# VH-VL binders against q9umr5, part 82

Target 1, 268 residues: q9umr5
Amino acid sequence: SYKPVIVVHGLFDSSYSFRHLLEYINETHPGTVVTVLDLFDGRESLRPLWEQVQGFREAVVPIMAKAPQGVHLICYSQGGLVCRALLSVMDDHNVDSFISLSSPQMGQYGDTDYLKWLFPTSMRSNLYRICYSPWGQEFSICNYWHDPHHDDLYLNASSFLALINGERDHPNATVWRKNFLRVGHLVLIGGPDDGVITPWQSSFFGFYDANETVLEMEEQLVYLRDSFGLKTLLARGAIVRCPMAGISHTAWHSNRTLYETCIEPWLS

## First folded at step 23 (VH-VL)

Design yj2
Fold by OpenDDE, last read:
Structure yj2 (fold): chain C 268 residues (1-268), chain A 123 residues (1-123), chain B 112 residues (1-112)
Amino acid sequence: as target 1 above (268 residues)
Amino acid sequence: QVQLVQSGAEVKKPGSSVKVSCKASGGTFSDYAISWVRQAPGQGLEYLGEIIPMFHTRNYNKKFKGRVTITADKSTSTAYMELSSLRSEDTAVYYCARTKYDILEGFSDFDYWGQGTMVTVSS
Amino acid sequence: DVVMTQSPLSLPVTLGQPASISCRSSQSLVWSHGNTFLNWFQQRPGQSPRRLIYKVSNRDSGVPDRFSGSGSGTDFTLKISRVEAEDVGVYYCMQGTHEPLTFGQGTKLEIK
């Protein structure tokens, strides 16, 4: 039988967004038990990501316990960060494939319609004043705000991304790395036409330097220092990069071609 | 001058579906979320769900167990609510309402309402 | 789901006299960032609901200052300093802190 699939949604989202994905999985892998976790739906998705991680942990533990052979995770957008953190804090997870579906894994920094919608009166250049405050860190979107022009503030004030990345020293860094390395495969999905994830390479752990030049995963300090295990995963062939053009952010979970090319191969 | 104008009254049989529309004007449609709330005769208000057109995201009250479908057409600034498998208990006035999300200012829930659409479910 | 409990459910008031409506939530409505999303709505007979108060104590535009909202955590109050004939209707509290959004039962304000 196929391993169970656990799905985690994105910001302001719910299980409804994955109806097509469920259909695709059912057609290609009949009998697969797919659980879309309807936690922190809608506006609740704005709650701090650590709070979300705790809630999702409580939900996945029973599922994993009933699946001794392992499970697959499909985590969309903000959900991808939740899942990465989840795998970092769980010392006994049994995740075979972690599929990060258009997630800002290396953070977000862009003047998009997305940002303007959330912050109608603010620009990305000024968002650091909000997001890197104790008040701002109470919002999920600020938990992965990564301002390349304010690195000190990011490193010191980011209560989520900087920690799971191991960019700021903390007592759990070694253990979290060990836990995350339990994953069988890390499947990174994203593309240049996403329109929301900025830069789009963030889905592949690429990101801006201080001059807003996009650097690849292998050029990132977190990789070079192997702070949470990226270098180790790559070395053992456990990282899969699946870029795809022509897909908007809201279509990653409903595109059949994307599913067949980037998701389906890892659901066996 | 913000207005939400809903479609007319509906009479439906049990087991059928109804689709109510809500056209927004006086603001930028995509800057807001549209929610649906219903009110049975002589009863209180009940939240059905919400759509955020900008993100194409929808969230539903789980009480309805998949019977509610909310959609939006940005080109016409119109939101829709479809309720399937209608029951007599679904007889109510259905309202659309607007919500503004602002991280700094907070959530401005239901600052404007539609005029309501009466849906009657009877054999 | 968060249960919103209003009291009283029926409120007969003499013109010119004050009125007070209580709303209690089964859970705290305070976000970790400190905001509290408690709203008050007025529904006059035959009309759509109209928001009077948002975030506990803020009056919407056009709402007379005789309306005031207060409270914190799980206990909230709507007050009318001097009831007028146009105030007849049903008043609802609503929380927007937790999904799904939920309303109180409503308080029917009538003139004696």
Scores: ipSAE 0.934, ipTM 0.960, lowest interface PAE 0.5, mean pLDDT 96
Fold by ESMFold2, look of step 24:
Structure yj2 (fold): chain C 268 residues (1-268), chain A 123 residues (1-123), chain B 112 residues (1-112)
Amino acid sequence: as target 1 above (268 residues)
Amino acid sequence: QVQLVQSGAEVKKPGSSVKVSCKASGGTFSDYAISWVRQAPGQGLEYLGEIIPMFHTRNYNKKFKGRVTITADKSTSTAYMELSSLRSEDTAVYYCARTKYDILEGFSDFDYWGQGTMVTVSS
Amino acid sequence: DVVMTQSPLSLPVTLGQPASISCRSSQSLVWSHGNTFLNWFQQRPGQSPRRLIYKVSNRDSGVPDRFSGSGSGTDFTLKISRVEAEDVGVYYCMQGTHEPLTFGQGTKLEIK
């Protein structure tokens, strides 16, 4: 039978957002137990990501325990960062496929509509003043804000992304890397027409250098140093990159072609 | 000047549906969430859910067991609330209200309200 | 759901005297660090609710300074330093920290 699927939502989401994805899974993998975690819904998705990781960890433990053969994760947008942290902090996870659905895995640096909506008096060039403060780090968006022009502030102030990327020392870096490497496959999904994830290559662990030139995953220091296991995973053949053009940020979980191409093959 | 103008009163039979509109003016529609709150006669206020037109996201109070649907039309700056499978206890005044999710200033809930729409459910 | 409990539910007051309304939540309303999304609304007879106070103690524009809010954590108070005739109505507290948003039962303020 098919492994259970756990779905982790993004910013301002709730389980309603995934109704079409649930339909697709039911059609292609009948009998699959799919759980869309109904935690940190709506405004609560702005809570600190470590708080969300703790709550989601508590919710996934019983699901994983009931499925000794393993589970799959489908994690959308901000939810992909929650899931990557889960894979690092859980020494007993049994995740086979981690499907990262248009997630800002290397961070976010863009004057997007949702940034302007939440910070109407700010721009990407000055948001570091807010996000790289203790107060700003109490909001999930700031936990993965990554200003390439203030790298020293990012490295010192980021309470989440710099830690899960192994860009700042922490007591459990070796253990987190070991735990993350227990995943069977890392499936990276995203595309140039997303309109929210900036740069969109963040969904594939690409990101800006100091000149705002996008460096791909294999050019990133976190990859070259293998700080949390990307180089090891790639060498193992465990990283799948599935880019797709023509999909806006809110449509990734409601596009059948995307599902059939990028998600369905990994739901063993 | 900010205004939220709702559609007129409705009388409905049990088992039918009602759709109430809320037209916003005096601000940018996409800058706000639109929420729905109801008040049964002689009773208090009850939150139904919200829509964020900018993100195309909806979040509902689960108490209503999927009977509430909230939508928006950005081109007309109008939000809608539909309540299905109506019961006599759904008789209430239905209000729309707005929320600003400004992180620096903090969440500003329900700073402006619509005038209310009376929905009467009777057999 | 966070339960919001107001007391008293009925509050007869002599004109010119102070009034105080208590609101207690079943959970802390503190948002991680520093923000507490506790609001107060006034509903005059036959009208829509009007926000008076947001984030515990901030008066909305056009709200007289005789209204004040205070409290922290789970315990909050709305005070009216000198009740006037136009203050008649029902007062609701509401929390915006937790989903779903929830209101207190209301406190009916009347002039005795």
Scores: ipSAE 0.784, ipTM 0.879, lowest interface PAE 1.0, mean pLDDT 92

Design yj3
Fold by ESMFold2, look of step 23:
Structure yj3 (fold): chain C 268 residues (1-268), chain A 123 residues (1-123), chain B 112 residues (1-112)
Amino acid sequence: as target 1 above (268 residues)
Amino acid sequence: QVQLVQSGAEVKKPGSSVKVSCKASGGTFSDYAISWVRQAPGQGLEYLGEIIPMFGLRNYNKKFKGRVTITADKSTSTAYMELSSLRSEDTAVYYCARTKYDILEGFSDFDYWGQGTMVTVSS
Amino acid sequence: DVVMTQSPLSLPVTLGQPASISCRSSQSLVWSHGNTFLNWFQQRPGQSPRRLIYKVSNRDSGVPDRFSGSGSGTDFTLKISRVEAEDVGVYYCMQGTHEPYTFGQGTKLEIK
C-alpha cells in the first residue's frame, strides 16, 4: 500500500493545476490517497508565507495522524518554501519524501514575466526598495526575494527566507533544524528552461554571489555551516537531485516524463 | 478604448454544457486576469472564477468546482468559460470582467465588464 | 465565504436629495498596510455592472464627483450627494480581500 501524498501549490495556483499529476499517481500507484490542499488559492497565495504555513499546518495534521507510517509532500514553486518552513516548525511531522518541484529554495532574483506582471514599473535591480520594507514583506513574493546586491537589507528585512535558511540568528534555529532533519528524503526538481525561477539553480539550493555567478548548493554558506541541516541530509544520502531541461514553469506537474523520472520513484 | 465582447445568448437543456467567449481589445490581454461573474434573473452577482492568460493559471470558486472550466487563447485575446452539468438554477446572465494585479498600486478588480451573455437552461 | 450585507435593499429617493448605502462584511477587509479591497458597482436596468469606486474611496474615471465611498474594517458606505435621474439602478458592494470574492445583495435606487 502507498503512503498518502499531500500536494502544496504555488503562486496564483489552485488545486486544478494538479489534475494531470493526480492522474499519473493514480495510474502508477493505484489506491494512493492524494490530497491537493485547497488553501490560499489564487489571490490568497500573495498573503505572508508565515500565514500560509500556519494554515497548511492545520490542514496536514489530521492527514498525518491518519497515516502513522508516514506521508509524502509534493510542493510546487512557492509551495516548496511553505513546505520547508512547515517541516521546520512541526516537531511531530512524519514526512518521508519531501519533493520540491521547481521551488525557489534560495530565493528569487529575476526580471521574469511574473515580476513585470505584478510590478509593472519595477525591475529586479530596484525591487529591493519595495520588498525589503515592512509593507513589502506583507506579500509572499517579497518573503523570498533575494537580491544578491543588497545582502545587508535582505538579512535585516526578510521575515521568512533568511529565517528558514538560518541566515539570521534566531532563538528557534536549533529546533527548526532538528525538525527539518526528520524528513526521509529531500527530492530537488528543476531545470534551466523553467523561465521563472531565477536563477533556476535556486531549486537545488544554488544562488548568485555578489557578481551574479551561480554557486551550487555545496558552495553556499548555509550548506557549509549546516545552518538548517542541508549538509547533514546530504551526508545521509537523503538528498536527490533530479534536473530536467525543456520544461517551463507551469508544466512541471503536467509532464509525464518528469513524473516518471523524478517523482514516481519516491512515492513509496 | 478597452472592450470585452461576449458571445451571444444560448438556450440549453439540463445536463448539457455551455461555453461562453469573451474577446478583449483596447489593451494588452496578457496584463490582466479575466474573471467570470453571473447574475440569475432578479438576483445578485456571483463570482465563478478567473484565469491569468499570461501563465494559464486558473482559480475557481469552490462552489462550482468540477463544473466550471475557464480557458484563454492569447493569440486571439479571448477567454472562455464552460459550465457543465447544467441545471435550471444556472439560468443567468454570465459576465466577464478584468482585474489588474499591480501590487504597488493595489489590486484593481473588475474595472471593465463584458456586455453579458444570457444562458437559459430549460427542459 | 465572507458575507456582504447591504442596507437598505430598496432606496426610494427624491431627485436632488442625498442617498447613502451601507455595506457590512462578516470579516475585516483589510489586506495589509491600508489596503482594503472593497468596491462599489452600479448596474442600470438592462446593462452590465460598472465600477464606481475601488479600494473603498477611489472614484473611477468618468464617475461624477457626487459619488463617494468611505469606511474601514467591516463597515463601508457609498454616498450620492445629490441624486440625479440617471442614478437609477442597483448598487453592489464587493470584496476582493478574501477568496472567493463576494458581493452584497444589491440596493435598488429608485426616484420617488
Scores: ipSAE 0.747, ipTM 0.863, lowest interface PAE 1.1, mean pLDDT 92
Fold by OpenDDE, look of step 24:
Structure yj3 (fold): chain C 268 residues (1-268), chain A 123 residues (1-123), chain B 112 residues (1-112)
Amino acid sequence: as target 1 above (268 residues)
Amino acid sequence: QVQLVQSGAEVKKPGSSVKVSCKASGGTFSDYAISWVRQAPGQGLEYLGEIIPMFGLRNYNKKFKGRVTITADKSTSTAYMELSSLRSEDTAVYYCARTKYDILEGFSDFDYWGQGTMVTVSS
Amino acid sequence: DVVMTQSPLSLPVTLGQPASISCRSSQSLVWSHGNTFLNWFQQRPGQSPRRLIYKVSNRDSGVPDRFSGSGSGTDFTLKISRVEAEDVGVYYCMQGTHEPYTFGQGTKLEIK
């Protein structure tokens, strides 16, 4: 039988967004038990990511316990960060494939429609004043705001991304790395036409330097230092990169070609 | 001035579906979320769900999941609420309302409402 | 779901006298960032609900200053300093902190 699939949604999202994905899985892998976690839907997805991690942990633990053979995670957008953190704090998870579906894994820094929608009076160049305050860090979107021009503030004020990345020293860094490395495969999905994840390479752990030049995963300090295990995972052949053009952010979970090419191969 | 204008009253048979529209004017449609609330005769208010037309994101009250479908057309600044498998208990006035999600200013919930659409479900 | 409990459910008031409506939530409505999403709505007979107060104590434009909202955590109050004839209707509190959004039962304000 197929391993159970757990789905985690993104910002302002809910289980409804994955109706097509469920259909695809059912058609190609009949009998697969798919659980779309209906937690932190809508505006509740703005809650601090650590709060979300705790909630999702409580939900996945029973599912994992009933699936000793292992489970697959499909985590979309902001959900990809939640899942990465989840796998970092869980010392007993049994995730075979962690599928990061267009997630800002290395953070977000863009004047996107989402940003303008949520911060109609702010620009990305000024958002650091908000996001790196104690107040700002109470919002999920600020938990992975990564301003390349204010690295000092990011490293010191980011209460989530900087920690799960091991960019700021903390007492759990070694354990989190060990836990995350329990994953069988890390499947990174994203593309240049996303329109929301900025830069889109963030979905592949690429990101801006201080000059806003996009550097690849292998050029990142977190990789070079193997701070949370990316270098180790790559070395063991556990990282899969699946870029795809022509897909907007809200369509990643509802594209058949994308599913067949980037998701389906890892659901066996 | 901001207005939400809803479609006219509906009379439906049990088991059928109804689709109510809500057209927004006087503001930027894409800057807001549209929520649906219903009120049975002589009763209180019940939240059904929400759509963010800008991104097509939808959230439903779990009580109605599977029966409620909310959609939006940005080109016409119109939101829609469809309720399927109608029951007599679904007889109510259905309202649309808008919400703005400004993180800095705080969320502005339901600042404007439609005039309501009476949906009667009877055999 | 968060249960919103209003009291009283019926509120007969003499013109010119003050009125007070209580709303209690089964859970705290305070977010970690400090905001509290508690709204008050007025529904006059035969009309749609109208928002009076948002985030506990903020009055909407056009709402008379005789209306005021207060409270914190789980206990909230709507006050009318001097009830007028046009204030007749049903008043609802609503929380927007927890999904799904929920309303109080409503308080019917009538003139004695």
Scores: ipSAE 0.900, ipTM 0.944, lowest interface PAE 0.6, mean pLDDT 96

Design yj5
Fold by ESMFold2, look of step 24:
Structure yj5 (fold): chain C 268 residues (1-268), chain A 123 residues (1-123), chain B 112 residues (1-112)
Amino acid sequence: as target 1 above (268 residues)
Amino acid sequence: QVQLVQSGAEVKKPGSSVKVSCKASGGTFSDYAISWVRQAPGQGLEYLGEVIPMFHTRNYNKKFKGRVTITADKSTSTAYMELSSLRSEDTAVYYCARTKYDILEGFSDFDYWGQGTMVTVSS
Amino acid sequence: DVVMTQSPLSLPVTLGQPASISCRSSQSLVWSHGNTWLNWFQQRPGQSPRRLIYKVSNRDSGVPDRFSGSGSGTDFTLKISRVEAEDVGVYYCMQGTHEPYTFGQGTKLEIK
């Protein structure tokens, strides 16, 4: 039989968004128990990410307890950050495949439709004034806003991303790294035509330097210092990179070819 | 001038479905979420769900999740609500309303409403 | 679901006199550390609802200054300092902090 699959949605999403993904899994892996976590739907997806992590943790504990052989996570967009934090804070998770579906793992710095829709009078160059304040950090978008031109503000003000990346010292860093490293595989999915994740390489732990040149995962300090386990996972052969062009941000969970290429092989 | 204009009244049999339209004008359609709210005769207001045309996302009140479908057509600036497996208790006036998700000014919930569409379910 | 309880449900008032409507939620309506998404709507006889107040106390454009909102946490109030004939209708509070959004039962304001 197949391991249960837990799905964590993104910004302004709900379980309906994953109906095609559920159909694909049912067709290729019949009998798989798939749970799309129906928490923080719609507007509530803007709540602080630590609040979301707490709620999702409570929901996944009983599912994992009933599946001693392990579970898989499929985590979309903002949901991939929630899932990575879950894996760090849970001493007892049994996740085999963590499938990160176009998630801003190193943060977001883009004048995207989401930015213009939520902040109509702002641009990426001035959003740091809002996001790197206590008020701004009460919104999930700001929890992973990463302005490469205000790195000192990011490092001091980020309530979420700088912590789970180990970019700021904190007493739980060693324990979180240990917990995250219990994952069997880290499957990174994304592509250049996403249109929302900026840079799109954030889905692969790449990000801008101060000149907006993209440094890939292996060039990032968090990788080189192995701050939360990326170097260890890569050396173990546990990181899978599955880029795919031609897919927009809202289509990752409804593209059959993407599912067959990047997701299906990891749903043992 | 912002307007939300809904389709006309419907009379339906139990077990059938109804699809109500809501055409928006006087603003940029993709800047808003379109929500649906109903009011049974002599009763209060009940939220059904919303659609965000810009991102193709939908969120439904879980009470209606298996029976309601809310969609949007950006080319006509029109939102739709379809309710299936109709029952007599679904008899109500159905309203569309819009929301602006501007974080700095605050969420502008239901700042404009359609005129309402009476849906009557009778055998 | 967050339960929104209004009091009174029926409010007869003399023209020119003040009116006050209470709304209480079963949970705090504070979003996280500062925002409260509580709204007030007016539904005149035979009409669609119209928003009067958003974010607890902010009057919408075109709403007379005799309408005011106040409150915090779980307890909120709509006041009309001097009732006019055009104020007849049903008033609803609504919370947008927790999904699904929920409305109070309504308060029917009538002229005595």
Scores: ipSAE 0.772, ipTM 0.875, lowest interface PAE 0.9, mean pLDDT 92
Fold by OpenDDE, look of step 23:
Structure yj5 (fold): chain C 268 residues (1-268), chain A 123 residues (1-123), chain B 112 residues (1-112)
Amino acid sequence: as target 1 above (268 residues)
Amino acid sequence: QVQLVQSGAEVKKPGSSVKVSCKASGGTFSDYAISWVRQAPGQGLEYLGEVIPMFHTRNYNKKFKGRVTITADKSTSTAYMELSSLRSEDTAVYYCARTKYDILEGFSDFDYWGQGTMVTVSS
Amino acid sequence: DVVMTQSPLSLPVTLGQPASISCRSSQSLVWSHGNTWLNWFQQRPGQSPRRLIYKVSNRDSGVPDRFSGSGSGTDFTLKISRVEAEDVGVYYCMQGTHEPYTFGQGTKLEIK
């Protein structure tokens, strides 16, 4: 039988967005138990990511317990960060494939329509004043805001991304790394035409340097220091990169070709 | 002058579907969410769900168990609410309303409402 | 779901006298950042609901200053300092902190 699939949604999203994905999985892997978690839907997806991690943990624990052979995670957009943190804090997870579907794994820094929608009076150049405040860190979108021009503020104020990345020292860094390394495969999906994830390479742990030059995963300090296990995962062949062009952010979960190419191979 | 103009009254048979429209004007359609609320005769208000055109996301009240479908057409600044498998209890005035999301200023829930659309379900 | 309980459900008031409506939520409506998504709506006979108050105490543009909202956590109040004839209608509180959003039962304000 096929391993169960757990799906975690993104910002302002819900299980409805994954109706096509559910259809694809049912068609290609009949009998698969797919659970699309309807937690923190809509505006509640703005709650702090650690709060979301706790909520999702409570939901996945019983699912994992009933699946001793393992489960697959498909985590979309903001959900990808939730899932990575989830795998970091769980010392007993049994995740075979962690599929990060167009997630800002290395953070977000862009003047996107999403940003303008949520912060109509702010630009990315000024958002650090908000996001790196204690008040700002009570919003999920600020939990992974990564301003390359204010690295000091990021490292000191980011209560989520900097911690799960091991960029700021904390007592759980070693354990979280150990836990995350329990994953069988890390499947990273994204593409240049996303339009939301900025830079789009963030989905592959690439990101801006201080000059806004995009560096690849292997050039990142988190990789070089193996702060949360990326270097180790890559070395054992556990990281899969699946870039795809021509897909907008809101279409990653509803594209058949993308599913067949980047998702389906890892649902066995 | 923001306005939400809804489609006209509907009379439907049990088991059928109804689709109500809500056309927004006087603002930027994509900057807001459109929610739907209904009110049975002589009763209170009940939230059905919302659509966020900018994000192409939809959120529903789970009470309706998938009978509600909310969509939006940015090109016409129109939101739609479709309710299927109609029953007599679905007889109500259906309202669309606008919500503004702003992290700094906070959520401005239902600042403007449509005029309402009466949907009557009867044999 | 969060239950919103209004009291009273019927509110007969003499013109010129003050009115007060209570709304209690079954759960706290406060987010971690401190915001509270509590709104008050007025629905006059035969009309659509109209928002009066948002975020507990913010009055909408065009709403007379005789309307005021207050409260915190789970207890909220709408007050009308001097009731006028045009205030006749049903008033609803609504929480937007937890999905699904829920309304109170409504308070019917009538003139004695």
Scores: ipSAE 0.898, ipTM 0.941, lowest interface PAE 0.6, mean pLDDT 96

